# VHH binders against q84jc2, part 104

Target 1, 232 residues: q84jc2
Amino acid sequence: MSKMRNLVEEKFLEFYESWVIQLELYLHQLLIAHNNNTMSETELRHLISKLTTHHKAYYTAKWAAIREDVLAFFGSVWLNPLENACSWLTGWKPSMVFRMVDRLRKSRVVLVEAQVKKLEELRVKTKFDEQKIEREMERYQVAMADRKMVELARLGCHVGGESVMVVEAAVRGLSMGLEKMVKAADCVRLKTLKGILDILTPPQCVEFLAAAATFQVQLRRWGNRRHYVTHS

## First folded at step 7 (VHH)

Design i61 (framework vhh_8fcz_2)
Fold by OpenDDE, second read of step 8:
Structure i61 (fold): chain B 232 residues (1-232), chain A 125 residues (1-125)
Amino acid sequence: as target 1 above (232 residues)
Amino acid sequence: QVQLVESGGGLVQPGGSLRLSCAASGFTFSDYAMNWVRQPPGKGLEWVSGISGSGGSTTYADSVEGRFTIIRDNDKKMVYLQMTSLKTEDTAVYYCARPSYKLWYDTGSEYLDYEGQGTQVTVSS
């Protein structure tokens, strides 16, 4: 099913498709690094840096786009329904990555006690921050529903140029609040990711990043197959 | 069955050039990114280069950046590695590889498929 897309959606779709392709290529490097015990720490750190830079590039592009139209990200047309269903405030839920770490621990990753402790502290903090954002979002949504929805409903009674201007103003107000929330969520994501990478050793970082990238790539593939969506 | 057959290796002097070829079969070629990897004597597997399914994106290891070029022909189901300014440290068995995506933390394995026999590249004066 094809939907009409606005300019922001089209541009970001193009960006994201390219970004995901590059992520997949990095994933291949991570997988080789994971299976290559001869790579030096310097080489591993360099690879980690490439990945972190790549992720930063995503948020740079995202934040530029949300300044233009944050609403585009609440109906992300560049994602399939499965990917969207797994999204929390326009991205991955920060606390989810700890489950990935837990699974790594059960498989190949051996963490020392000090690392485990730090990860737990980070987990608690991350969850707290998530909850805080959720509460703020809830308050914002309730407040906006009382004020802006009434206005929008009232506007529904009129069809004309002036009405369009009023609607746009109302949407702008709503968008500003949403942008704030999305940025807050992204900050938690970035802090969480940084926190994890700071706790893990370079080899462990490579494993973690490979796991995350694999999950993202596979989720996209699964979703495309299941929903018969073709992305170009 | 997935088949990858590498060719084009040989003996070359430092500063020389070689072009490796990989013939792929048994899968939808354009749906998969392709990679070149190499195994130097006594060392582990090293990633060299990758190219997206469409061929629109390429990436290289720092050690080969500017010297090697990866290209693909989806109609012929071929991937190539043009190597220039070869160095002694480029000596290795080179493999063509496609990704095998698995959540290894659940399944216990993740790897690139390089089922080919590889092609030997020897750079020596």
Scores: ipSAE 0.134, ipTM 0.617, lowest interface PAE 2.5, mean pLDDT 86
Fold by ESMFold2-Fast, scan of step 7:
Structure i61 (fold): chain B 232 residues (1-232), chain A 125 residues (1-125)
Amino acid sequence: as target 1 above (232 residues)
Amino acid sequence: QVQLVESGGGLVQPGGSLRLSCAASGFTFSDYAMNWVRQPPGKGLEWVSGISGSGGSTTYADSVEGRFTIIRDNDKKMVYLQMTSLKTEDTAVYYCARPSYKLWYDTGSEYLDYEGQGTQVTVSS
């Protein structure tokens, strides 16, 4: 059956579909650049800048939408079930990008020892930042299960208009807490991405961004094709 | 089974125009983004332009922005590259390309599928 969607969900669905299509077009450009050893450093940096700007545009749109309705980002209608299942606080888990970095250590564009050390330091810091957010989320979930949830369950026994106001206030409070945590997680994502790009050379940045975009595009394709490829 | 056949290249003077065509077969054309890439003499492959499966989104290399336009006709299974204000630096073999998505799985050199000989564009007086 058709489902009702709010304005935030409709607007972000439209934005996200366009954003992913544009990401795939940038991925094609990255793949060609990766195979071209005659490109200048200036040309590679321009391409890297396009991808960085594209990712920043995503967070600008996301934070505007979350201000309106953060709950839309938990079980998002613009993501397929596989994308939603792989989500950590409404997006990619920051430490997972180091799996893509590990592939670069075995690439033809060899990482020097100084880069390997800086990447390991960044990995440790990223995991520490993730754990801080996870602990805050645990505290939030415990708080939700305490007094407020018990009060809401008790109000569920009544049908009066006064009860509706109390429920709406409680939901608003919960949403504000989630918005803070999602923004904190997004800040870790952006700091991790910037940190990796600052450590890598332009050719290594192109390879890293191509790997990350390929994974994102393929995850979406795998999830969307689930009903055709899952054979008992 | 995938076939991509480029045509429309030729010799033009600087400032001239050409329209390149690519005929696609063997796949559901509207499900795939399409790209134009080129190989200038003595250089590697350069990405030129891309268009989404629906045709709703396009992107261009900085060197061709404002001079080239990528268009597709899904009913005819065609993608086109309209080139204007051509420069000697645009001299290359032009290829039509479909994404292959092999980077995650292997170290193969074929990240975009393309077939045929390409079409030669020469900009010279």
Scores: ipSAE 0.383, ipTM 0.749, lowest interface PAE 3.3, mean pLDDT 83

Design i62 (framework vhh_8fcz_2)
Fold by ESMFold2-Fast, scan of step 7:
Structure i62 (fold): chain B 232 residues (1-232), chain A 125 residues (1-125)
Amino acid sequence: as target 1 above (232 residues)
Amino acid sequence: QVQLVESGGGLVQPGGSLRLSCAASGFTFSDYAMNWVRQPPGKGLEWVSGISGSGGSTTYADSVEGRFTIIRDNDKKMVYLQMTSLKTEDTAVYYCARLSYKLWYDTGSEYLDSEGQGTQVTVSS
């Protein structure tokens, strides 16, 4: 029953709507914490842990869903058109978060030289991993145009038997390849996020997470407002 | 214009209960999450609790978890904070707040969109 694609879309839509609502509530906590100089390191680390757990819950749900229907994540029904347009392999582009990190140089908490060096090392590694995935995606797209795929498309015009099974096998292969690439991209996202949080102090982590969550929540609001105004 | 008016503060003994109210006007109330924040004597603003626009989701600071309950009435444009098992460390000016996402601005420090004048809660024997 979980093999039915419409069910995957419905379940993840319900999950995602609740997940984003909870993200906004956590964002409110981060914004207040960002401007509170009296919070202890323990209190800040606990708040950071709540956000980290929330993001891990997203990837747990996502990976369960893509195992059933990875294509649901390309042009997702739970994302507005603006969110979909800004997507890189079904999520945020890992290197983009370093722009948010650069903002910390202008914050109330200054980065020390050792942190700047570690962040630059992480940035270089993240870009390398990102490019590797982009090359894999290019190879995947090229493979779709080979002679075997053209022949399968031709055979798919015939009714029943072997031709139907061959087409189904090709679609299954396509989905499995996309699932691997999406998971690889998500692993780069998670490693990048963990790496940044490991380098930053708790107050800097709060500012970084607030910046990231603000962008995500605002992008959704801008896209929803544009859709309402343009297509109401 | 956005306007928030808090009430319900007062003097209460440790272990007591108190209910704060916030009346909102000037915006589509149900479209916005609402928050309670507090400022204890000599400290900065502390986030206390938040509630989604529909009221379907709530969250609390660890220090008040299990003791405070945030509720909203969208028809009356009200948000409430029910406080129980009050402690001396809960002494603060409590503000009802609609938060702003202005962290992207050059200053990076503006986050309050609107807050009221506050209501004083004093917990003492």
Scores: ipSAE 0.269, ipTM 0.674, lowest interface PAE 4.3, mean pLDDT 82

Design i63 (framework vhh_8fcz_2)
Fold by ESMFold2-Fast, scan of step 7:
Structure i63 (fold): chain B 232 residues (1-232), chain A 125 residues (1-125)
Amino acid sequence: as target 1 above (232 residues)
Amino acid sequence: QVQLVESGGGLVQPGGSLRLSCAASGFTFSDYAMNWVRQPPGKGLEWVSGISGSGGSTTYADSVEGRFTIIRDNDKKMVYLQMTSLKTEDTAVYYCARPSYKIWYETGSEYFDYEGQGTQVTVSS
């Protein structure tokens, strides 16, 4: 029974609810900017900077919380069941953002050949980094099974030591390993996001960020409703 | 049917004040964030201000921050934009907008639901 764990969950729930509300307000700015061809490059870059800062604030808060209780991020209480079902190692799967990039190819803001090449190179690198992390996930599952097997052997063979201490050590080891793995996944997310924004022009960045934020906000709305009207 | 009806616009002198109103119907008002957007003569739509469904969070365009205040009354299903220290550059048709992510998702070109022609604000001597 951990009082600190409960406090971490409560604090991050409050943070996340506020963060998503602000994301939706930024999304409205992005959608208006996307339809306004009279905005200057300076104005567009300022808006892109607001979104980039907002996402960095999320990871700053997440990494502080994970240091205290990484397990809170597996089956998070601040996410609805649909958001949890769509989660990959406590967040969005990095390669999924390239589906937003595919949308840009169908927009009136056309990608040039040099951008297409750089985006494909980034896609390949991102998928490689994802596979590496998935191998680490598999290794953690195997390590957890090995620890349980050791515990079972101790109970069967009268070996020295306390079962409580073995379980606590295993949980601590798992938590430390999960923290490193989640941070590795978040680094891939941030590198992928930065890479896309570095390749795109400011109008294309606005369209991309609008697509990503729309998906995130709508996924939350869909999961929070028990019923919705599908035909008006 | 979602309907948004704007009012309160008019002709004012620079430095003046106006309060715009938006009456909403056809949806659960408190479940939606609301925005004010404007279209100056010869320009595209500019986002002005936004307010969360509960009214607990607000945000403003840099050009109006400190001069405009967005407020909502969920019991009356109203959104307001209190404008002070008005400038000639604030001249525009003002619309209140409920974001329509469905419209943007389908067309990629518009994001809001609104009814009517907006309300004209003219700042001139």
Scores: ipSAE 0.251, ipTM 0.667, lowest interface PAE 4.6, mean pLDDT 81

Design i7 (framework vhh_8fcz_2)
Fold by ESMFold2-Fast, scan of step 7:
Structure i7 (fold): chain B 232 residues (1-232), chain A 125 residues (1-125)
Amino acid sequence: as target 1 above (232 residues)
Amino acid sequence: QVQLVESGGGLVQPGGSLRLSCAASGFTFSDYAMNWVRQPPGKGLEWVSGISGSGGSTTYADSVEGRFTIIRDNDKKMVYLQMTSLKTEDTAVYYCARPSYKLWYKTGSEYFDYEGQGTQVTVSS
């Protein structure tokens, strides 16, 4: 489907292409570091800091863009269909990362009992925050279907006088509500990521970040190869 | 069939410069990011620098940032590492590496195609 891109979509597409290319370069660095047992804790912490700064840069750019056009982030033009299909409120579902953390128990990097307990507490808190946002989204969808919204949509078919102002006010309200929900979801994402990194040792953080970045990069690569014609 | 051939290493004094070259064949070169990695004596593999397929994005390990420059020539299927202000800590075998994308969620080294002997860089007085 051809879709006309607005300025927000074009600007964020340019940003996101650069951001994901940089993420892949950081992934290469993480993968080499993962197998190097001679790196100091200071060197590992610095690498982890580069990745956290990179993710913070993404949310800084995203929040600037959603102030202008939050709808650009629903069915985003800079994401392929597979990436969009895996999206929860314009990004990754926070509780999903705990499935990735569970893989650390199967790896060379062993979690101690104290870490397991803290991760489970964080998982429960994350799931609670996630469900709270899902309830807000459900209320938003119910509000969209109420009689007043139906009446406003009807008035939009006759553009003139007071009906234009009423429709514009309603659309502005809808966008503000979506922006609030997206920012709330992003705050849960950032708190979850920070919480995991605070619990893990530096080598475990490198393995976790490598796993997360690998999944993100591969999901994009797999989705980009999806065509009518089968690739050889 | 993927082949990466490194050259340009040698003995150099501290503060000196060297340019490493990597000739790539067997794949669509511009579709892949390329990396330089190194192995100092008695240590594991260290990531040094990376460049995107188009050459539009580069990144460097902190230890080499401001001193090394990674460049690529997609028409010639070459990637280069320009090294300046060399330190004794830069002494290592340098490898050119391509992400394989066939082995993921396993180990760091298995993610990269690099099979040559590399090129030896020795920085000493």
Scores: ipSAE 0.430, ipTM 0.781, lowest interface PAE 2.9, mean pLDDT 84
Fold by OpenDDE, second read of step 8:
Structure i7 (fold): chain B 232 residues (1-232), chain A 125 residues (1-125)
Amino acid sequence: as target 1 above (232 residues)
Amino acid sequence: QVQLVESGGGLVQPGGSLRLSCAASGFTFSDYAMNWVRQPPGKGLEWVSGISGSGGSTTYADSVEGRFTIIRDNDKKMVYLQMTSLKTEDTAVYYCARPSYKLWYKTGSEYFDYEGQGTQVTVSS
């Protein structure tokens, strides 16, 4: 059965589709820059800035949307099942990007010892922050069996009057907690991304961003293909 | 096999206009964003413009913004670059380019298809 979409889902779906298209176009710029290595540092920094601005725009839109309906992001109808399966608290797992960095290190990117050290420090910090968020999320998940949620379960969806108010209050409470967790996770993502970009040289940043964007684009493509095959 | 054939280049005076064309074949055209890139004499390849698969989104390098327009015709499998207010620094071989994505962790590289011969654009008084 087809899942009904709410207004927030529809709006964000439209936004995200547009956003991903633009990401792919930026990726093309990154690939050209990376392949030729002829761009000046200033030009590279400008390109990096465009990408970072683009990512910031995503989170701006996301945070606006989650204020309206954070639950929409736990279904993420704008993502395919593969993308969703790879999601950690409604986005990419921050520590994942270090795998990309590791891959860069094994490829054409030469990191100096000082960079390696800083990256490791950042890795440790990122993992620590992830774990903190996970623990908090676990607390919230366990707390779902609290009084309000029990009342929600008891009353069900076919209630009226005061009962509806109780249910709504329970959902609001849950949503607020989830919103907090999502924002916390997003902060770690942004900090991690910034941290990596601050450690890497502009050419290395371009390669990293290209890798990240490629991963995102390919994940989406692969997931969509699977869906097409499955539903055909 | 992917084929990209550029045309429309030539000699033009500063301030003039040219329209480049790219004929694409060998792949599902509408599924791919298309790009124009150029290689000035003695310089490396630089990105000029990109257009989404549907044609609904476009982007430009700062150096050509406001002067160049990229469009596509998915029915004809064509990409165009309308160039106006041409400058001497626009002199280059122009290529039509398509991305060929290979996931980075598997290949360690990303390919960009611009196998065409390109079309020469010369802006000179």
Scores: ipSAE 0.144, ipTM 0.617, lowest interface PAE 2.8, mean pLDDT 86

Design i8 (framework vhh_8fcz_2)
Fold by ESMFold2-Fast, scan of step 7:
Structure i8 (fold): chain B 232 residues (1-232), chain A 125 residues (1-125)
Amino acid sequence: as target 1 above (232 residues)
Amino acid sequence: QVQLVESGGGLVQPGGSLRLSCAASGFTFSDYAMNWVRQPPGKGLEWVSGISGSGGSTTYADSVEGRFTIIRDNDKKMVYLQMTSLKTEDTAVYYCARPSYKLWYPTGSEYFDYEGQGTQVTVSS
């Protein structure tokens, strides 16, 4: 009656829960650093490096997991329904981060004209890469539907061991295509994150990373609390 | 009413050890990560260490990594900071802090719902 989690889902659930808990602890460090005008550039750069390393660890684990079962990342069991509803190709939508940068700019961050220009150029490039991936995914979904229809028709025929082999090969091909699309989306995420950090000063990087982590942690808390109140 | 009460500070020689305690009340303690932050004389607040609600995850500022250990006892509603190999630069008022879950993104310095009264640590000579 109920779908049991496979081993990949169970292992990544355990990893992700620990990863998010660690992110929240880093968030508290970022928030204190943001309010501290006595921190050296070296100290700030080291903190930024910790967050960058933490995000790289996530993608290292994710890419290993999608090699085994990319479908686990569509409607993920380690994400609550709100987190899943806000996902774009198994993660955060790269262009949305610029809305966060814009809000911080108005409240506290003082950006020079050169930074504003570079951030706008990066925003345009990110949106372009994002739209390109969306078109590729749409084409993939159409192709997947066509193959799935052929596969379902073939399953209705049951012509022996050759049918089983062909169906398994087709499913592996579909999974490989999805894996490439997810990795392409993750590459845009990493390029966007690196691009923003390269443009911003260390204090501005701390503020940006704090805002991003706050959004991620709060979205998870809101989704979990809503689920507890309405569905617990 | 949420309260955090720190204790265990004092005067200690370089290389010495101290254990700080924080007694929490007025909330479901295990639902919250807890932090130790400090304010050295003439400086702003510095984050020292954090521990998850279950105690399963900890993190430390580089300046204290390997010297300090954060521990919690959810049954007693306590969080502790075990400090070893103390240095003169560890001299500060130490605060126990609970994160704010109402913060949407950083707009000011209101990142913790509650901070305790603080406990003074002085490392002399």
Scores: ipSAE 0.216, ipTM 0.653, lowest interface PAE 4.8, mean pLDDT 82

Design i9 (framework vhh_8fcz_2)
Fold by OpenDDE, second read of step 8:
Structure i9 (fold): chain B 232 residues (1-232), chain A 125 residues (1-125)
Amino acid sequence: as target 1 above (232 residues)
Amino acid sequence: QVQLVESGGGLVQPGGSLRLSCAASGFTFSDYAMNWVRQPPGKGLEWVSGISGSGGSTTYADSVEGRFTIIRDNDKKMVYLQMTSLKTEDTAVYYCARPSYKLWYLTGSEYFDSEGQGTQVTVSS
């Protein structure tokens, strides 16, 4: 039985589908650029800029959507189960990208000592920020059993009048807290991404972005294939 | 086996037009975005255009934007590149490219599958 989707879910689903398609197209450009040693730094920077702009557009849309219904992002109907399973607070886990950088280093990317040091510093900072958010989330989740939520549980969804107002207020309060945490997580994502891109050279940025996009695209493809095989 | 066969290249004067074709086989065509890339003489591979699996989204390099149009026919498993207002700098071997989607940074795999020989486009007065 198909779950009913709300308007926010539907809108964001449409947005995300389009956004991912565009990401894939950018990925193709990145891959070609990665293989093209004749591209100028200016050209590379332009491509990097396009990608960063694309990512910014995602968060712009996301933040607009979460303002309306942040709870939609804790179901993320636009993601397959595999993607959802790999999600941390409605997105990719910031610290994960450092593993990608590490892998790149073992392959073709040659980092100078100064870059390595900066990346490590950024890694530590990112992990710290993640943990801080996780602790806050845990605290928030434990605090869910407050008076408002208890009242919500007691009254249920079929009570009218003043009780409905109480329920709505409780849900709003919850949503506001969640929105704050999601935004905080997104900020860490954006800062981490920016930090990495600031440390890497343009060619390295292209390679990193290509790797990241590849992983994202593959995760989606793998998840979709599994979903169809198991549920078709 | 993935096969891509390009055709339609030739000699054309500046300002002229050509239509390239790519015949694809060996995979579920609609599941993959397709690209045109080119290699000018003495230069590296350059991305030209891409089209989504459904054909609903397209993108172009700045150098060809407004002049080239990428189209696909999923029923025929064809990708086309309509080139107009051709310039001398458009001279290159053109290839149709399918992304492999392999984790190349882990395995060293190729980024694209291009089994074709490409098609030569020469723009000269």
Scores: ipSAE 0.404, ipTM 0.767, lowest interface PAE 1.3, mean pLDDT 88
Fold by ESMFold2-Fast, scan of step 7:
Structure i9 (fold): chain B 232 residues (1-232), chain A 125 residues (1-125)
Amino acid sequence: as target 1 above (232 residues)
Amino acid sequence: QVQLVESGGGLVQPGGSLRLSCAASGFTFSDYAMNWVRQPPGKGLEWVSGISGSGGSTTYADSVEGRFTIIRDNDKKMVYLQMTSLKTEDTAVYYCARPSYKLWYLTGSEYFDSEGQGTQVTVSS
């Protein structure tokens, strides 16, 4: 017994469950489109646009939620333990999507040399942006262990309203710092996704998005099934 | 063994209506989203509509949005496609499809897990 969810967690749980169900429906559409050589470029671009709009809707909702409670996104209640274990700064690690592009190259995707060069340039930039954010997170962790924070923790052990005000101010500062880092990570995710889609042809975009959505949906299914398997 | 049996196709005039049915067996029906897909003469498979396992979410191809409605009855293990304002370009063999997932990797020409035989819809005067 004894579980309390705040309003941000309840609202985002409802949003996320609906969002994932809709992603799975779009995945079915992508899977069927993948082997249809009679679809026009306009039809394919419209389908790709539906998926990009769907992903942008996720970040719009996420950024509204983290403004209210960024900590809800660290160990999220709407994600199973496997999804949480695979998380990098509250979401997917941007450079990992290039492994999906590499996997598609060995399947059926024929990339011209100009695309390979642009994808490599994007991969390098994405990795650089990731490392910059990781350094920022390290600085954040050092700041949390700073002498001032240690002294605030000591004050929190004393009875009195004076220590409460000082601790509350410090916590607000920490939350604002985390919000900025999460938004920075999400900007790298969106820039990486847009960059890949800008480089790929519409049929290649459909295959890439289908692979990405398949991984996301399957990871959720595996985590849910394995978590509830108790008969070993 | 997954079995999907489509029915309800036929010849209909432009502007007419038709309801397709799909009877499912061999799996826990309510655990799976279901799709309707079609193959027009001389074209590849086109996705038409999808419905979540609970029936709470639906989505449609732009070409059929506002004209077609996908419905499911989990107790009867049925999925339906209600078609209205039919056009000659809706002429196709219609298939009921259960999604086939591959972990971060699509292989071969397999895009759905189904043994459905299809049902022919012909829209003509």
Scores: ipSAE 0.392, ipTM 0.747, lowest interface PAE 3.2, mean pLDDT 83

Design l1 (framework vhh_8fcz_2)
Fold by ESMFold2-Fast, scan of step 7:
Structure l1 (fold): chain B 232 residues (1-232), chain A 126 residues (1-126)
Amino acid sequence: as target 1 above (232 residues)
Amino acid sequence: QVQLVESGGGLVQPGGSLRLSCAASGFTFSDYAMNWVRQPPGKGLEWVSGISGSGGSTTYADSVEGRFTIIRDNDKKMVYLQMTSLKTEDTAVYYCAKLPYSELWEYITSGSFDYEGQGTQVTVSS
């Protein structure tokens, strides 16, 4: 008999495996497009739109799942141990994408001074938003050691309908707080992605998205190979 | 060691159909996504379609979506491109391509890549 948590995990595992396979196919399209200097801006914008829509589909599915069971996203079963080790609040750390932007400086498509300035401003803003969320998570963890939470944990050791209901209400409150923080982190991720794509030209967007997708796909492959070899 | 052999190209009238084939050898076929890429006369390379290693996922360029279908047969180590409602703009040399895992990062930073295969010519004219 599957429990509620297992159903959410099973459903998202199926979604995520399909989503990553599709991301890899888009990556191949991006890499091939990168070498075609005659592709129109309209054609490149359509390709960028496909990738943006694909990422939005991930967050649509994620937010539906976290409403049901946010804890499934802390130590996710659809991620290998390497992917989980690299996670920041259930996903990629927003400031890390600027490492992908740095690779554009060594590419055939160069950034102009105005773009470099705007990207640095966005990087600083992203780091600031990131730190605000980290402080909220720290406050959340400290609140877990609060006397009221300790008292509720003590009550959870007693068999009784009333104390069980009080503990269940507290756990629901904790889950709602985590859901709010995860959504805040995802908003920073989406805002950072949109900001970068708004600053870059279409050819630069293609190269950036290809770099980001390559990192995601390779990280998954490295972790999956290690997991497979350990016969786990 | 890796070999890709394309076939099935030819002369066809607008609105016609063709099926391209790609025979693969020298690697674990089901572990690799496969792509069809084309080069129209006087233009650069254009990505056409991709299929995952299992065949469970496909994607298409906007210009061919609804007209082309990519299929693979892992037992026969074959990739196919079913082309319908062909247009003069579909005239190109078509290539079957496998991208190596270890070189993906280099392709992004260098702007250079090589696809594998000899190609098959598709000409759409009256």
Scores: ipSAE 0.197, ipTM 0.652, lowest interface PAE 5.3, mean pLDDT 81

